# Designs tried in a protein design chat: VH-VL binders against eRF1 methyltransferase catalytic subunit MTQ2 (MTQ2). Part 19

Target 1, 221 residues: eRF1 methyltransferase catalytic subunit MTQ2 (MTQ2), of Saccharomyces cerevisiae (q03920)
Amino acid sequence: MLPTPYVKCDYDKVYEPAEDSFLILDCLEKEHDFLKQKFGNRLAIVCEIGSGSGIVTTFLMQNKIIPQENSIHLAVDINPWALEATLDTAKLNSCKSSFLEVIQADLNSSIRNNQVDVLIFNPPYVPAECVPDVPGSREEADQWLDLALLGGKDGMAITDKLLRQLEQILSPDGVAYILFCARNKPKEVIKRFVDTYKWNVKLIETRKAGWEVLSVYSFTR
Below, E stands for the ipSAE of ESMFold2; O stands for the ipSAE of OpenDDE; V2 stands for 0.75 times the mean of E and O plus 0.25 times the DockQ between their complexes.

## First folded at step 16 (VH-VL; framework fv_axatilimab)

Design y1 (from w2 with heavy chain F104Y, light chain S91Y S93D; at its last look DockQ between E and O 0.48; V2 from the best seeds 0.00; counts 0 for: pae E 7.9 > 2)
Fold by OpenDDE, look of step 16:
Order: C-alpha cells, then structure tokens, then sequence
Structure y1 (fold): chain C 221 residues (1-221), chain A 123 residues (1-123), chain B 107 residues (1-107)
C-alpha cells in the first residue's frame, strides 16, 4: 500500500479527507501501473479539480504515480484556503521535486483546452437544496466548506457541469477519474457516456462508507 | 423552541400493532436536512434505535425490527408516526421520538427528545 | 452492524473527580460519535457530537475525544448534577447503535 500523505489544515475551512478522498487514493494506487505506462514516457499534465486539503495531489506527487520528471501537477480549487492547504500538504510531505501549480478557479475555467492527461475530480456530490454560492470573502469558512460538499438537488450539479466539459478538458488520450456516490446514479451517467458519447468508462473502485456507497470511474475517449 | 411529544397507547396486547405518534414543534420536516427518529429503552436497559424518517421521505429502519416497523410523516401536521406490528412483552419500553439531521450523507445525533411514552405489552 | 462497547458499565465517583468513559466501535466510525446524558425518568440529553464538539448549553467540563474506533467522554470535575447514565452512539452507519451505557454513581 502506498503511503497516505500527512495532512494538516484547518478543517473548518477546508474539506477534511474522508472516505471519498481515501477511495480516490486507492483508485490511483490501483491505476498506478496503467498511468505509469501510459504517461511515464512523456510530459503529462495531471490536474485535480477541487484539491481541498491537497491529499490527492500530494499522494500523486509523493508516490510518483507519474514520474516527477514527466509530470506537471495542477491543483485547482475555488476555495483559497484549499490552495493554501494544498501547498502546505505538499510541503509537509517533501514534494519539492515535483512541479505543482495551484490555481484558484471554478472547475477548469483557467485550464487550456485538451491539455489535461490525468484528471481527478472529487466533486461536491451531496444532495442539497441548492449549490452554495461562492463566498464573497475568505472569512466565511463554513460557506467555503459547503462548496466542497453540496452538489445541488441530486448532488450532480457540479459533476454534470464537469462532465459536459470533459471532452474539452482532456487531452486526446487523457483519462479522468471521477467519484460518485450511489445516490448520484452513476450508472445512468455511465450509460450516457458509453452509449451516446462512445467513451470508455470503467469502474475502478467501489466502497461502502457508512451511509454512502462510493465509486470511482475512469473516463477515456 | 424545539419540542417533541410522543403519544399512543400505554398498554398493548401481545400480537397487536403499536401505533405511536410524535408531534413536534419548532421545526418542520419540510426543511432540508430535518429528520425524526424513534428510539426505545426497556426499563433499566440501553437505548435502541428503531427508525428514522427525513424531509425527503427517506426512511431507515433497524434491520432487526425492519419487518415490523413502518415510519411515516405528515409534514402538514408536524407529525411522525411509527407502527410496530406483532408486539411482544419484550417490546415493553419507553419509546422516544427525537429530532435528527441528515447532513453530508451522515446521520446526526438526536439533539432534541420527547419526554418518552411508556408502552407496556401485556395480556 | 457497528457494535459500540462502552466501559465501564458503572463507576462510583465523588464530586470534583475526573471521570472518563470509553466507547469502542467495532469498526471505524470516522468521529461520527455522540455522547448522551440520561437522568432517571428523563430522556437522554445530547452532550457531545462529532466525537468532540460540545452541544450548545452543555458545560465545558464535558469533553469528548477520540478517532477511528476509540472514543472517550471526560468530565473534568464531576458536579452533583452529573450523576447520571451516559451513552455513546455512532451515527456513521445504519443501524444507529448505542453503547451499553455507563452509570455514574455517587461514591
């Protein structure tokens, strides 16, 4: 088992790693050989949207899922605290040899089209009355936290937005790993991608986490 | 102020169905995240969770009693009803309804409780 | 089902004593643990949620700690009104389960 990064951040402001985060780590571990083979011999752009605490991005760097000399890591988050946390987490785990750029942005709005080779997305997937508004300042800690969690009525508001942009985000041979909960009805999403868009979608990992049943799927053209 | 109150028969015969009603105030089950649960406690024993119902009519039951339990809500009346079939003397207990939350795909502790209603199952 | 093993089942203490109650979950519950106080003839009262968060209105002498499977309720200085039965409860997964309780009696 690849080591889990040490994380220390203000969990009042940033999403604390939970079962979903850990499932993603497990997924990446499982996909390690695949990713290394596919991207290990060229420069790959690895992008996490919603880096939060930085645990996933740090995991990628620390464990050299893609060789350091062949990877650029982009950690994107709309939460400024998450960016700070990501940097801190990376530093804490001696990721100095990796190239990391943190970007404050809404989803992929700041990323060039068709450049991301590996995309990781742990979306706000929890059903809520509505998607929270982006806070007007850094001071609303709870509101920033809610952005990491709440995904609208069916928890798919943000995920759907990303999914619609997936082709635009990924490089031609890029792969996206996206987490779902059972309530998000991932099977319907997968069916659409497979049947309609003719993408390759694979279940990588699934786990029951208390009230939640979580799964990570990979998406490729 | 949040309040809950249990109502129902104090005495039930074996094999009969128990119907308990929780009437609450200070919150609404139309509000996102709101839930009400039932917990019982036999005399001198520990607490046992029975069932929860939430604003979206999502229901959860204790598996050990699932076949015997039905929970429902009337949002307009601020009531939650629990029915338990085939009552047995072993089901003698104080029955509580309590408010809970559903947040981030996790339950929430019961922060407000009714006073409880004692139900005795006896012939 | 997640089993909650609470210990001790009972203890005797004096006013002013530090009291510690432990709760062990059969699996990790990720801090989704609550503590209740129950006095005779009364409904349980929520004291602590999320393992360490103090419920509003609860005296600061109550504290909770722990992670994973092991959790502790501490009363730093026992007061006369604290003689009661305490229960832990996990709400990480259904079915929701309670510990067996700890009766804190006057010595």
Amino acid sequence: as target 1 above (221 residues)
Amino acid sequence: EVTLKESGPALVKPTQTLTLTCTFSGFSLSRYGMGVGWIRQPPGKALEWLANIYWDDDKYYNPSLKNRLTISKDTSKNQVVLTMTNMDPVDTATYYCARSYYRYWKGYPFDYWGQGTMVTVSS
Amino acid sequence: DIQMTQSPSSLSASVGDRVTITCLASQSISSYLAWYQQKPGKAPKLLIYKASSLQSGVPSRFSGSGSGTDYTLTISSLQPEDFATYYCQQYYDTPLTFGGGTKVEIK
Scores: ipSAE 0.244, ipTM 0.750, lowest interface PAE 2.6, mean pLDDT 92
Fold by ESMFold2, look of step 16:
Formats: structure tokens, C-alpha cells, sequence
Structure y1 (fold): chain C 221 residues (1-221), chain A 123 residues (1-123), chain B 107 residues (1-107)
């Protein structure tokens, strides 16, 4: 098993690494050989949307999951505390030779013209009546945490936005890893997505985590 | 101040259906993460969890009683209702409603409790 | 289902004593463990959640510890108002389950 990054940040302001985070790490470790074969001979653009504490992006860098040293890691988050935490986590784990850029953006402003080779998205997947408003100040700490967790109706409001734009985000050979909980009804969502867009969608792992069942799917052309 | 209060019949005959209402104030089930649960305690015995309901209408039941229990909410009235069918003398207990928070895939322990209502099942 | 076994079932103690109550889970519950205090005729009161986190308004003489399957509630210096029954409860998984209780009595 590959080393898990040490994380130390203010969990009142930044989503604490939890069972969903660790499932994503395990999936990326499981996919290591696939990613090495697909991107090992060229520079890749690796993007995590919703970087939070930075544990996932740091795991990728410290363990060379994407092996080309000059590959670019982009960590995107709307929460300014999360961007700071991502940089701190990378430094705490001595990520040498890595190219990391943090970008403060919401989902819509991070869309690229088919340039992302590896996309990782741990969305706000918890069902809620609505998606919370973006906090009015950095100091509204509990509001930043709610924004990281609450995904509106069926927990799919933010994930549906990403899925509708996935073909414009990924490069031709790109792969996306997206986390769902059972309450998102991922089998139904994926059936509609595959019928509509003719993508290859593969379940990487499903795991019971406390009272929830979590799953990670890969999306390729 | 957060308060919860149970209401319902004190006496129920065997085989009848028990309906209990929890009326609460100081919080709302429209607020993210909020939930209410039901717990019972037979005289002189340990606590037994019955059911939880959360803001998003997600429901959790004790599987040993699941076919007998229904939980529902009326957010506009700040009420949660528990229905328990086919009552038996072994169901004689004090019934409590209590607040729970749901976060990070778990219902947090019950931080505010009603005072309880004693329900006796006998002919 | 996760069974919670409390010990002792009862104990007798004097004001000022250090009291220790143990709770054993039938499988690892990853510190998702709560402690409640219940006085006769009253509803339970939450003391500790996540094995060791003190609920707001609870005196610091109460503490919780443990991991995996073994958990402990400690009262460092017993006070007259602490004579009550104590329950542990796991919330790692449903169904939520309570221990059998520990009655703390005046010696």
C-alpha cells in the first residue's frame, strides 16, 4: 500500500480527509498501472476539482501516480482556505519536482477546451434541499464546509453540471474519476449518461463507509 | 432554547397501532443536517433505538422492528410522527424523541431529548 | 448488528472517588462512541461523543478514552450529582445500539 500524505489544517474551515478521500486514494493506486501506461511517455495535465485539504493531489505527486516529472497538477477550489491547505499539505509531504498550481474558481470557470488528461472530482454529494450560497467572507468557516458537502437534490446538482460539460473538459485520451454515494443513484445516472454520450464508464470500487455506500467510477471516451 | 416534547396515548391495547408525535422548537428540519430520532426504554431496562428521520427525508429504522415502524415529518409544524403497529405488552416503555445531526455519513448522538412519554400496553 | 457490553453493571463509590466504566464493542467502531448519563425519572443526557469529545456544558471531571473495540468513561472525582446510570452507544453503523448500563450508587 502506497503512503498516505500527512495532513494538518484547520478542519473548521476545510473538509477533513475522510472515508471518501481514502476511497479515492485507493482507486488511484488501483489505477496506477493504467495511468502509467496511458500517460507515462508524455506530459499530462492532472486536475482535481474540489481539492479540499490537498490530500488527493499530494498523494498523486508524492507517489508518482502520473510518472512524468513535468506533468502539471492543478488543484481547483472555490474555498480560499482549501487552496492554502492544498499548498501546505504538498509542502508537508516534501513533494519535490512537482508542478502544482492552485486555482480559486467555481466549477463553471475551471472548464478547459479539451486539455485535462486526468480529472478527479469528489463532489459535494450529500443530498440537501438546495446548494448553499458561496460565503460572503473567508471567515464564515461553517459555510465553507457546507458548500463542500451539500449537493442539492439527490446530491447531484454540482455533479450534473460537471457531467454535462465533461466532453469539453477532457482531452481526447483523458479519464475522469468521479465519486458518488448511493443516494445519488449512480447506476441510474450513469445509464442515462452512457445512453446519451456514448462514453465508457467503469466502476472502479464501491465501499461501505459508515452509514453510506460510496463508489468511484472512471469515465473515458 | 432547543426543546422536544412527545405526545400520544398512555394506554394502548395489544394489537393496536401506536402513534406518537414529537413537537419541537429551537431548530427546524429544513436546516441542513437536522434530524429527529425515537428511542424507547422499558421500565428498569436499557435504551433501544427505534428510528431516525433527517432534513432530506432520509429514514433509518431498527431492523428488528422495521416492519412495524413508520417515521414521517411535517417540517411546517415542527413535528415528527412515529407509528408502531401490532403493539404487545413487551412494548411497554417510556418513548423519547431526540435531536440528531447528520454529517460525514453518520447521525451524531442525541444531544437534546424530550422528557419522554410512558406507553403501557395492556388489556 | 454491533453488540455493546458494559461493565460493571453496577458499582458503589464515595464522593471524591475515581470511577471507571468500560464499554466493549463486538467489532471495531472507529471511536464512533457516545456516553450518556441518566438520572431516575429523567431523560438521558449526552456527556461524550466520538469517544473522547466532551459535550458542551459537561464538567471536565468526565473524560472518555479508547479505540477499536474497548472504550472507557472516567469520572476523576465523583460528585454527589454524578450518582446515576451511564450508557454507552455506538453510532458507527445502524442499528444504533446501547450498552446495558452501569448504575453508580452511593457507598
Amino acid sequence: as target 1 above (221 residues)
Amino acid sequence: EVTLKESGPALVKPTQTLTLTCTFSGFSLSRYGMGVGWIRQPPGKALEWLANIYWDDDKYYNPSLKNRLTISKDTSKNQVVLTMTNMDPVDTATYYCARSYYRYWKGYPFDYWGQGTMVTVSS
Amino acid sequence: DIQMTQSPSSLSASVGDRVTITCLASQSISSYLAWYQQKPGKAPKLLIYKASSLQSGVPSRFSGSGSGTDYTLTISSLQPEDFATYYCQQYYDTPLTFGGGTKVEIK
Scores: ipSAE 0.013, ipTM 0.572, lowest interface PAE 7.9, mean pLDDT 86
ESMFold2 (binder alone), look of step 16: mean pLDDT 92; pTM 0.944

Design y2 (from x4 with heavy chain K31R, light chain R30S S31R; at its last look DockQ between E and O 0.68; V2 from the best seeds 0.00; counts 0 for: pae E 9.4 > 2)
Fold by OpenDDE, look of step 16:
Structure y2 (fold): chain C 221 residues (1-221), chain A 123 residues (1-123), chain B 107 residues (1-107)
Amino acid sequence: as target 1 above (221 residues)
Amino acid sequence: EVTLKESGPALVKPTQTLTLTCTFSGFSLSRYGMGVGWIRQPPGKALEWLANIYWDDDKYYNPSLKNRLTISKDTSKNQVVLTMTNMDPVDTATYYCARSYYRYWSGYPFDYWGQGTMVTVSS
Amino acid sequence: DIQMTQSPSSLSASVGDRVTITCLASQSISRYLAWYQQKPGKAPKLLIYKASSLQSGVPSRFSGSGSGTDYTLTISSLQPEDFATYYCQQYYDTPLTFGGGTKVEIK
């Protein structure tokens, strides 16, 4: 097993790594050879949307899932605390040789079209009446945390938004890894992508995590 | 200050339905993460979880009692109601409601408890 | 269902003693374990959550440790008010389950 990065964050402000995070790490480990083979010989843009604590991005860098000389890591999060956490986590785990850029943005709003070769997305998937508003200040810690958790109706509000933009985000050969919980009804989503959009969707990893069943799927054109 | 209080009948006849109400203050079930659970404890025995309800109306039941239990909430009244059908003397216990949290894939322990209400099932 | 095996079921101790209570889960619960104190005629009181996090207002003489399936509650120096029944509880998965309890009695 590839080592898990050390994380130290203020978990009142940033999502604490949990089973979902760890599942993503396992997924990336499983996909390591694939990713290395596909992107190891060219410059690849690796982007995590919602980097949170930085554990996933750091995992990618630390373990050289894609060779360091061939990768640029973009960690995107709307939460400014998450950006700080990501940087801190990267620093803590000696990722100095990696190219990391943290970006405060809503989803891919700051990313050029069709540039991302590897996309990782651990969405807020907890059902809620509505998606929380972006806090007006850094001081509203609880509200920032809610953004990391709450996915609106059926927990798919943010995921759906990302999915609609997936073609725009990914490079022609790009791969997206997206986490779902059973409650999100991923099978319906997959069916749409496969049958309607004619994408290739593959289940990479699934795990019962406490009260939920989590799955990570890969999306390619 | 967070407070919870159970209310309901102290005596129930066998086969009857028990209805318990938890009235709480200091928090709201409209807030993300908030939940209320029911736990019972027969005299001199261990604690047994019955059911939880959360802000999003997600409900969890003890499988052993699932068919007998219904949990509901009235957010506007700060109340959670538990119904248990087909009561039996074995169901004699102190029934507690307690506050819990939910965070992503896991719940949270019960950090505030009501004082409990003793329910005796007897003919 | 995740079974919680708590041991011992009872113990006798004196004021000032170090007390250790163990809780074993039938499967890994990833530190989603809580400890409660219950006094006669009272509702349980949360002491520790996430295996080792002390609940606000709880004396520092209480501590929790463990991972995976094995967890321990420790009272470093037993005080008169600590004579009670203690319960562990997992909240990793539903159904939520409690240990059988440990009664700490005065020697």
Scores: ipSAE 0.029, ipTM 0.662, lowest interface PAE 4.1, mean pLDDT 91
Fold by ESMFold2, look of step 16:
Structure y2 (fold): chain C 221 residues (1-221), chain A 123 residues (1-123), chain B 107 residues (1-107)
Amino acid sequence: as target 1 above (221 residues)
Amino acid sequence: EVTLKESGPALVKPTQTLTLTCTFSGFSLSRYGMGVGWIRQPPGKALEWLANIYWDDDKYYNPSLKNRLTISKDTSKNQVVLTMTNMDPVDTATYYCARSYYRYWSGYPFDYWGQGTMVTVSS
Amino acid sequence: DIQMTQSPSSLSASVGDRVTITCLASQSISRYLAWYQQKPGKAPKLLIYKASSLQSGVPSRFSGSGSGTDYTLTISSLQPEDFATYYCQQYYDTPLTFGGGTKVEIK
């Protein structure tokens, strides 16, 4: 088993690593050989959308899941506290010799040029009446956690937006890892996606976590 | 300061329906993860969970009592209501309401409790 | 349904004693376990959540440990105010279930 990064940040403002986070780590470990063979001979661009505490990006860097040391890791979040936490988590786990860049952006608004080789997305997947508004200031921290969690109708509002743009984000040989909960109805979502687009979608792992069932799927051309 | 208070009748006759209201302050059920649950305790006996309701109107019932229980909320009044049908003397207990968090994989335990209300079921 | 078996059902101890209470789940609950203290005539009070995390305002003499199915509450130096009944509760899955309780009596 690969070591889990130490995380230390303000959980009043930044989503605390939880069962969804750990499922993604386990999936990336499971996919290690695949990613090593696919990207072992070239530099890769790795992007996490919704980096939160930085645990996933740090896990990738710490364990060299993408083996070329000069590969670029991009951590994207709209929450400025999450960007700070991501940098702090990487530093706490001695990842200073790796290439990490943090970007404040909504979803993938700055990343649509077919250059991302590995995309990881733990979306706000919790069903809610609507998606919350972005807080009016950095200091209105009480709503940043809602923004990390609430995904509108069926929990799919944000994930559907990403899926519609996936062709523009991933490089030709790129792979995306996207997390769902059972209430998102992932089998139905994926069937509609593959009926519309010619992609390979594969269940990597599913896990019951209390009252939820979580799953991670890989998306490749 | 978070407070919860139970209200309802102290005496109920067998076969009648019990209605209990939990009125709370210091938090709102409009916020992600907030929930309220009901727990009862017969005199001298262990705690028994009855039902939970959360901000998104998700409801969870003890299956041993599910045919008898209904839980609802009024977010604007900061109230949660529990009804329990077909009361029997064995349902004599102290009834508590308590706050719980719900995150997308599970709830948190009950961190704030009301003082409880004793309900006696007798002829 | 996940059943919680709590032991002992009662114990007597002196002020200053180390007290250990055990809770056994019928299946793994992945540390989604809480401990409550209930004094006579009062509502329960949350002591421990996530098996080992102290609730705010709870004295450090209380600690929780365990994983999988086996969980323990420890009071490192029993105080007179610790006379109470203690309950464990799993919140891994519904229905939420409590242990039968452990009554701690001061000698």
Scores: ipSAE 0.006, ipTM 0.564, lowest interface PAE 9.4, mean pLDDT 86
ESMFold2 (binder alone), look of step 16: mean pLDDT 91; pTM 0.939

Design y3 (from x4 with heavy chain K31T Y32H, light chain S31K; at its last look DockQ between E and O 0.47; V2 from the best seeds 0.00; counts 0 for: pae E 8.7 > 2)
Fold by ESMFold2, look of step 16:
Structure y3 (fold): chain C 221 residues (1-221), chain A 123 residues (1-123), chain B 107 residues (1-107)
Amino acid sequence: as target 1 above (221 residues)
Amino acid sequence: EVTLKESGPALVKPTQTLTLTCTFSGFSLSTHGMGVGWIRQPPGKALEWLANIYWDDDKYYNPSLKNRLTISKDTSKNQVVLTMTNMDPVDTATYYCARSYYRYWSGYPFDYWGQGTMVTVSS
Amino acid sequence: DIQMTQSPSSLSASVGDRVTITCLASQSIRKYLAWYQQKPGKAPKLLIYKASSLQSGVPSRFSGSGSGTDYTLTISSLQPEDFATYYCQQYYDTPLTFGGGTKVEIK
């Protein structure tokens, strides 16, 4: 129902919006009333880790999913092409009523301050023998795309790193939205996480997308 | 230049196990996203998908063939092997191997095919 | 399983004619559809992927269209070398399934 941002960027260097991206957009729209209730009367800090093309951050901004006008949107990516794409996508969709900051960082290395109110993470979830190295130059296009996709053993290497740090990232009232594929075995991952922490984890939506089954879960204290 | 070639027996007796080897060149299964699949075509009939295997050893089988199929790869030899148990005259067909590339949510369609090998199942 | 129903099963046409072949999927396949050409005694050749994207080296007289469950292959000006059987194939979900084929005969 809510308009999807138009995206223009070099898909040889930046992950193209796809079924996982659109599932996250649908989940954020579904969660709009919940987010409005939690954050409608205060400024919020919204962070997307792995912003890629910028479609998710731009969707949040253009549709005021977080209603306070001066709320801060942070888009974090290690890929410098993705940071450029995120700014371009926001500009292309006239996102003038929200503040956007792009940050070049590996995962959440710059955001451990318990101030993030809404975290969105579409991780590299594809199972692989190992996680690729960060490319040595901006010009290694194939390597940037591999880094966006390959998540090591069970596709969970990067997502597990984030989950271990979630306590340090989210504000007391914060919520995280994290995407999984079926091969990540999300039910097993969530059982281990809940056994370790006093958090609420809820399945927001699951969707068959080609050969994958994708799901998005919310994490709250 | 991408090429694939099927090899294996031309004649198999009922109940025997068929083993087919696909040997390919011009690409490697060490490349992210690369895969190989098997498709068969009975004489005068439509194409039927059998199995795919990808660079990360992920495997997909046609469930209508139950537990009869096994697919494996040897990346260093540029080979993919299909084994099909309990052969029956109805399995008489031309067997093809073909390249598929997996990105995002699905394998791409088969963009390069071998010439096929005819397998006849009879006494 | 996603069934692909292809029509017609055969057709005859003259050089220069516009030829249209259709495939219906039993559920939405979201443009994950391919078209193949197969000449007698030969392996299939990929023509179209993702419903409308032309494979490299395929003549521009071939085009594909459609969405959801309904898909079409069009040959805008039939040539003598286009005598073949054409197959559609969905790759949205496993098992991968092919249409029954359309034999194009040149008069």
Scores: ipSAE 0.012, ipTM 0.564, lowest interface PAE 8.7, mean pLDDT 86
Fold by OpenDDE, look of step 16:
Structure y3 (fold): chain C 221 residues (1-221), chain A 123 residues (1-123), chain B 107 residues (1-107)
Amino acid sequence: as target 1 above (221 residues)
Amino acid sequence: EVTLKESGPALVKPTQTLTLTCTFSGFSLSTHGMGVGWIRQPPGKALEWLANIYWDDDKYYNPSLKNRLTISKDTSKNQVVLTMTNMDPVDTATYYCARSYYRYWSGYPFDYWGQGTMVTVSS
Amino acid sequence: DIQMTQSPSSLSASVGDRVTITCLASQSIRKYLAWYQQKPGKAPKLLIYKASSLQSGVPSRFSGSGSGTDYTLTISSLQPEDFATYYCQQYYDTPLTFGGGTKVEIK
């Protein structure tokens, strides 16, 4: 098993790594050879949307899932505290040799089209009455945290938004890893991508985590 | 003010079906996140969770009793009903309904309880 | 199922005493642990949720701590009204499960 990064951040402001985070790490470990083979000989843009604590991005860098000399890591989060946490986590785990850029943005709004070779997305997937508003200030810690968790109706509000942009985000040979919970009805999503969009979608990992059944799927053209 | 109250028979014969009704006020099962659960407690023993139902009609049962339990809600009446089939003297207990709600990716503990209703299973 | 092992099953204490009750989960429950107080003939009352969060209206002498599988309820200074049975409960996964209870009696 590849080592898990040490994380230290204010969990009142930033999403604490949980079973979903760890599942993504396991997924990336499982996909390590694939990713290395596919992107190890060229410069690859690796982007995590919703980096939160930085555990996933740091895991990628620390374990050289893609060789450091061949990768640029973009950690995107709308939460300014998450950006800080991501940087701190990277530093804590000696990721100085990796190229990391943290970007405050809503999803991929700040990323050029068709540039991302590897996309990782751990969405706010918890069903809620509505998607929370973006706080007006940094001081509203609880509200920032809610943004990491609450995904609106069926927990798919943000995921759907990303999915609609997936073709625009990914490079031609790009791969996206997206986490779902059972309540998100991932099978319906997958069916759409496979049958309608003619994408290749693969189940990478599945795990029961308390009340939730979590899955990570890979998406390629 | 949140209140819950259990109602049903105090005495049930073996093999019969127990039907309990929880009538509540101060909240609604039409509200996102709201849930109601049933917990029982045999005399002098620990608490045992039976079932939960939530606003979206999602239901959870204790696997040990799943085949015997049915939980349902009537949102318009602010009622939750629990049925338990094939009652046995071992099922003698105080039955409680309590409010819970879905918080993030987990249920919330029971923050409001009814007073409980004692159900005795005896021939 | 997640088993909750609560200890001790009973204890005797005096007013003013510090009381500690432990709950051990058979697997990690990620702090999704609640503590209840139950008095004879009454329904349980929620004291603590998420392992350490005090329920509204509960005296500050009650506190919870723990992570992973190990959790503790502490009463810093036992009051006369605190003599009761206490239960832990995990709500990390279904089935929801309770500890066996700890009866706090007057010494």
Scores: ipSAE 0.088, ipTM 0.707, lowest interface PAE 3.1, mean pLDDT 92
ESMFold2 (binder alone), look of step 16: mean pLDDT 92; pTM 0.947

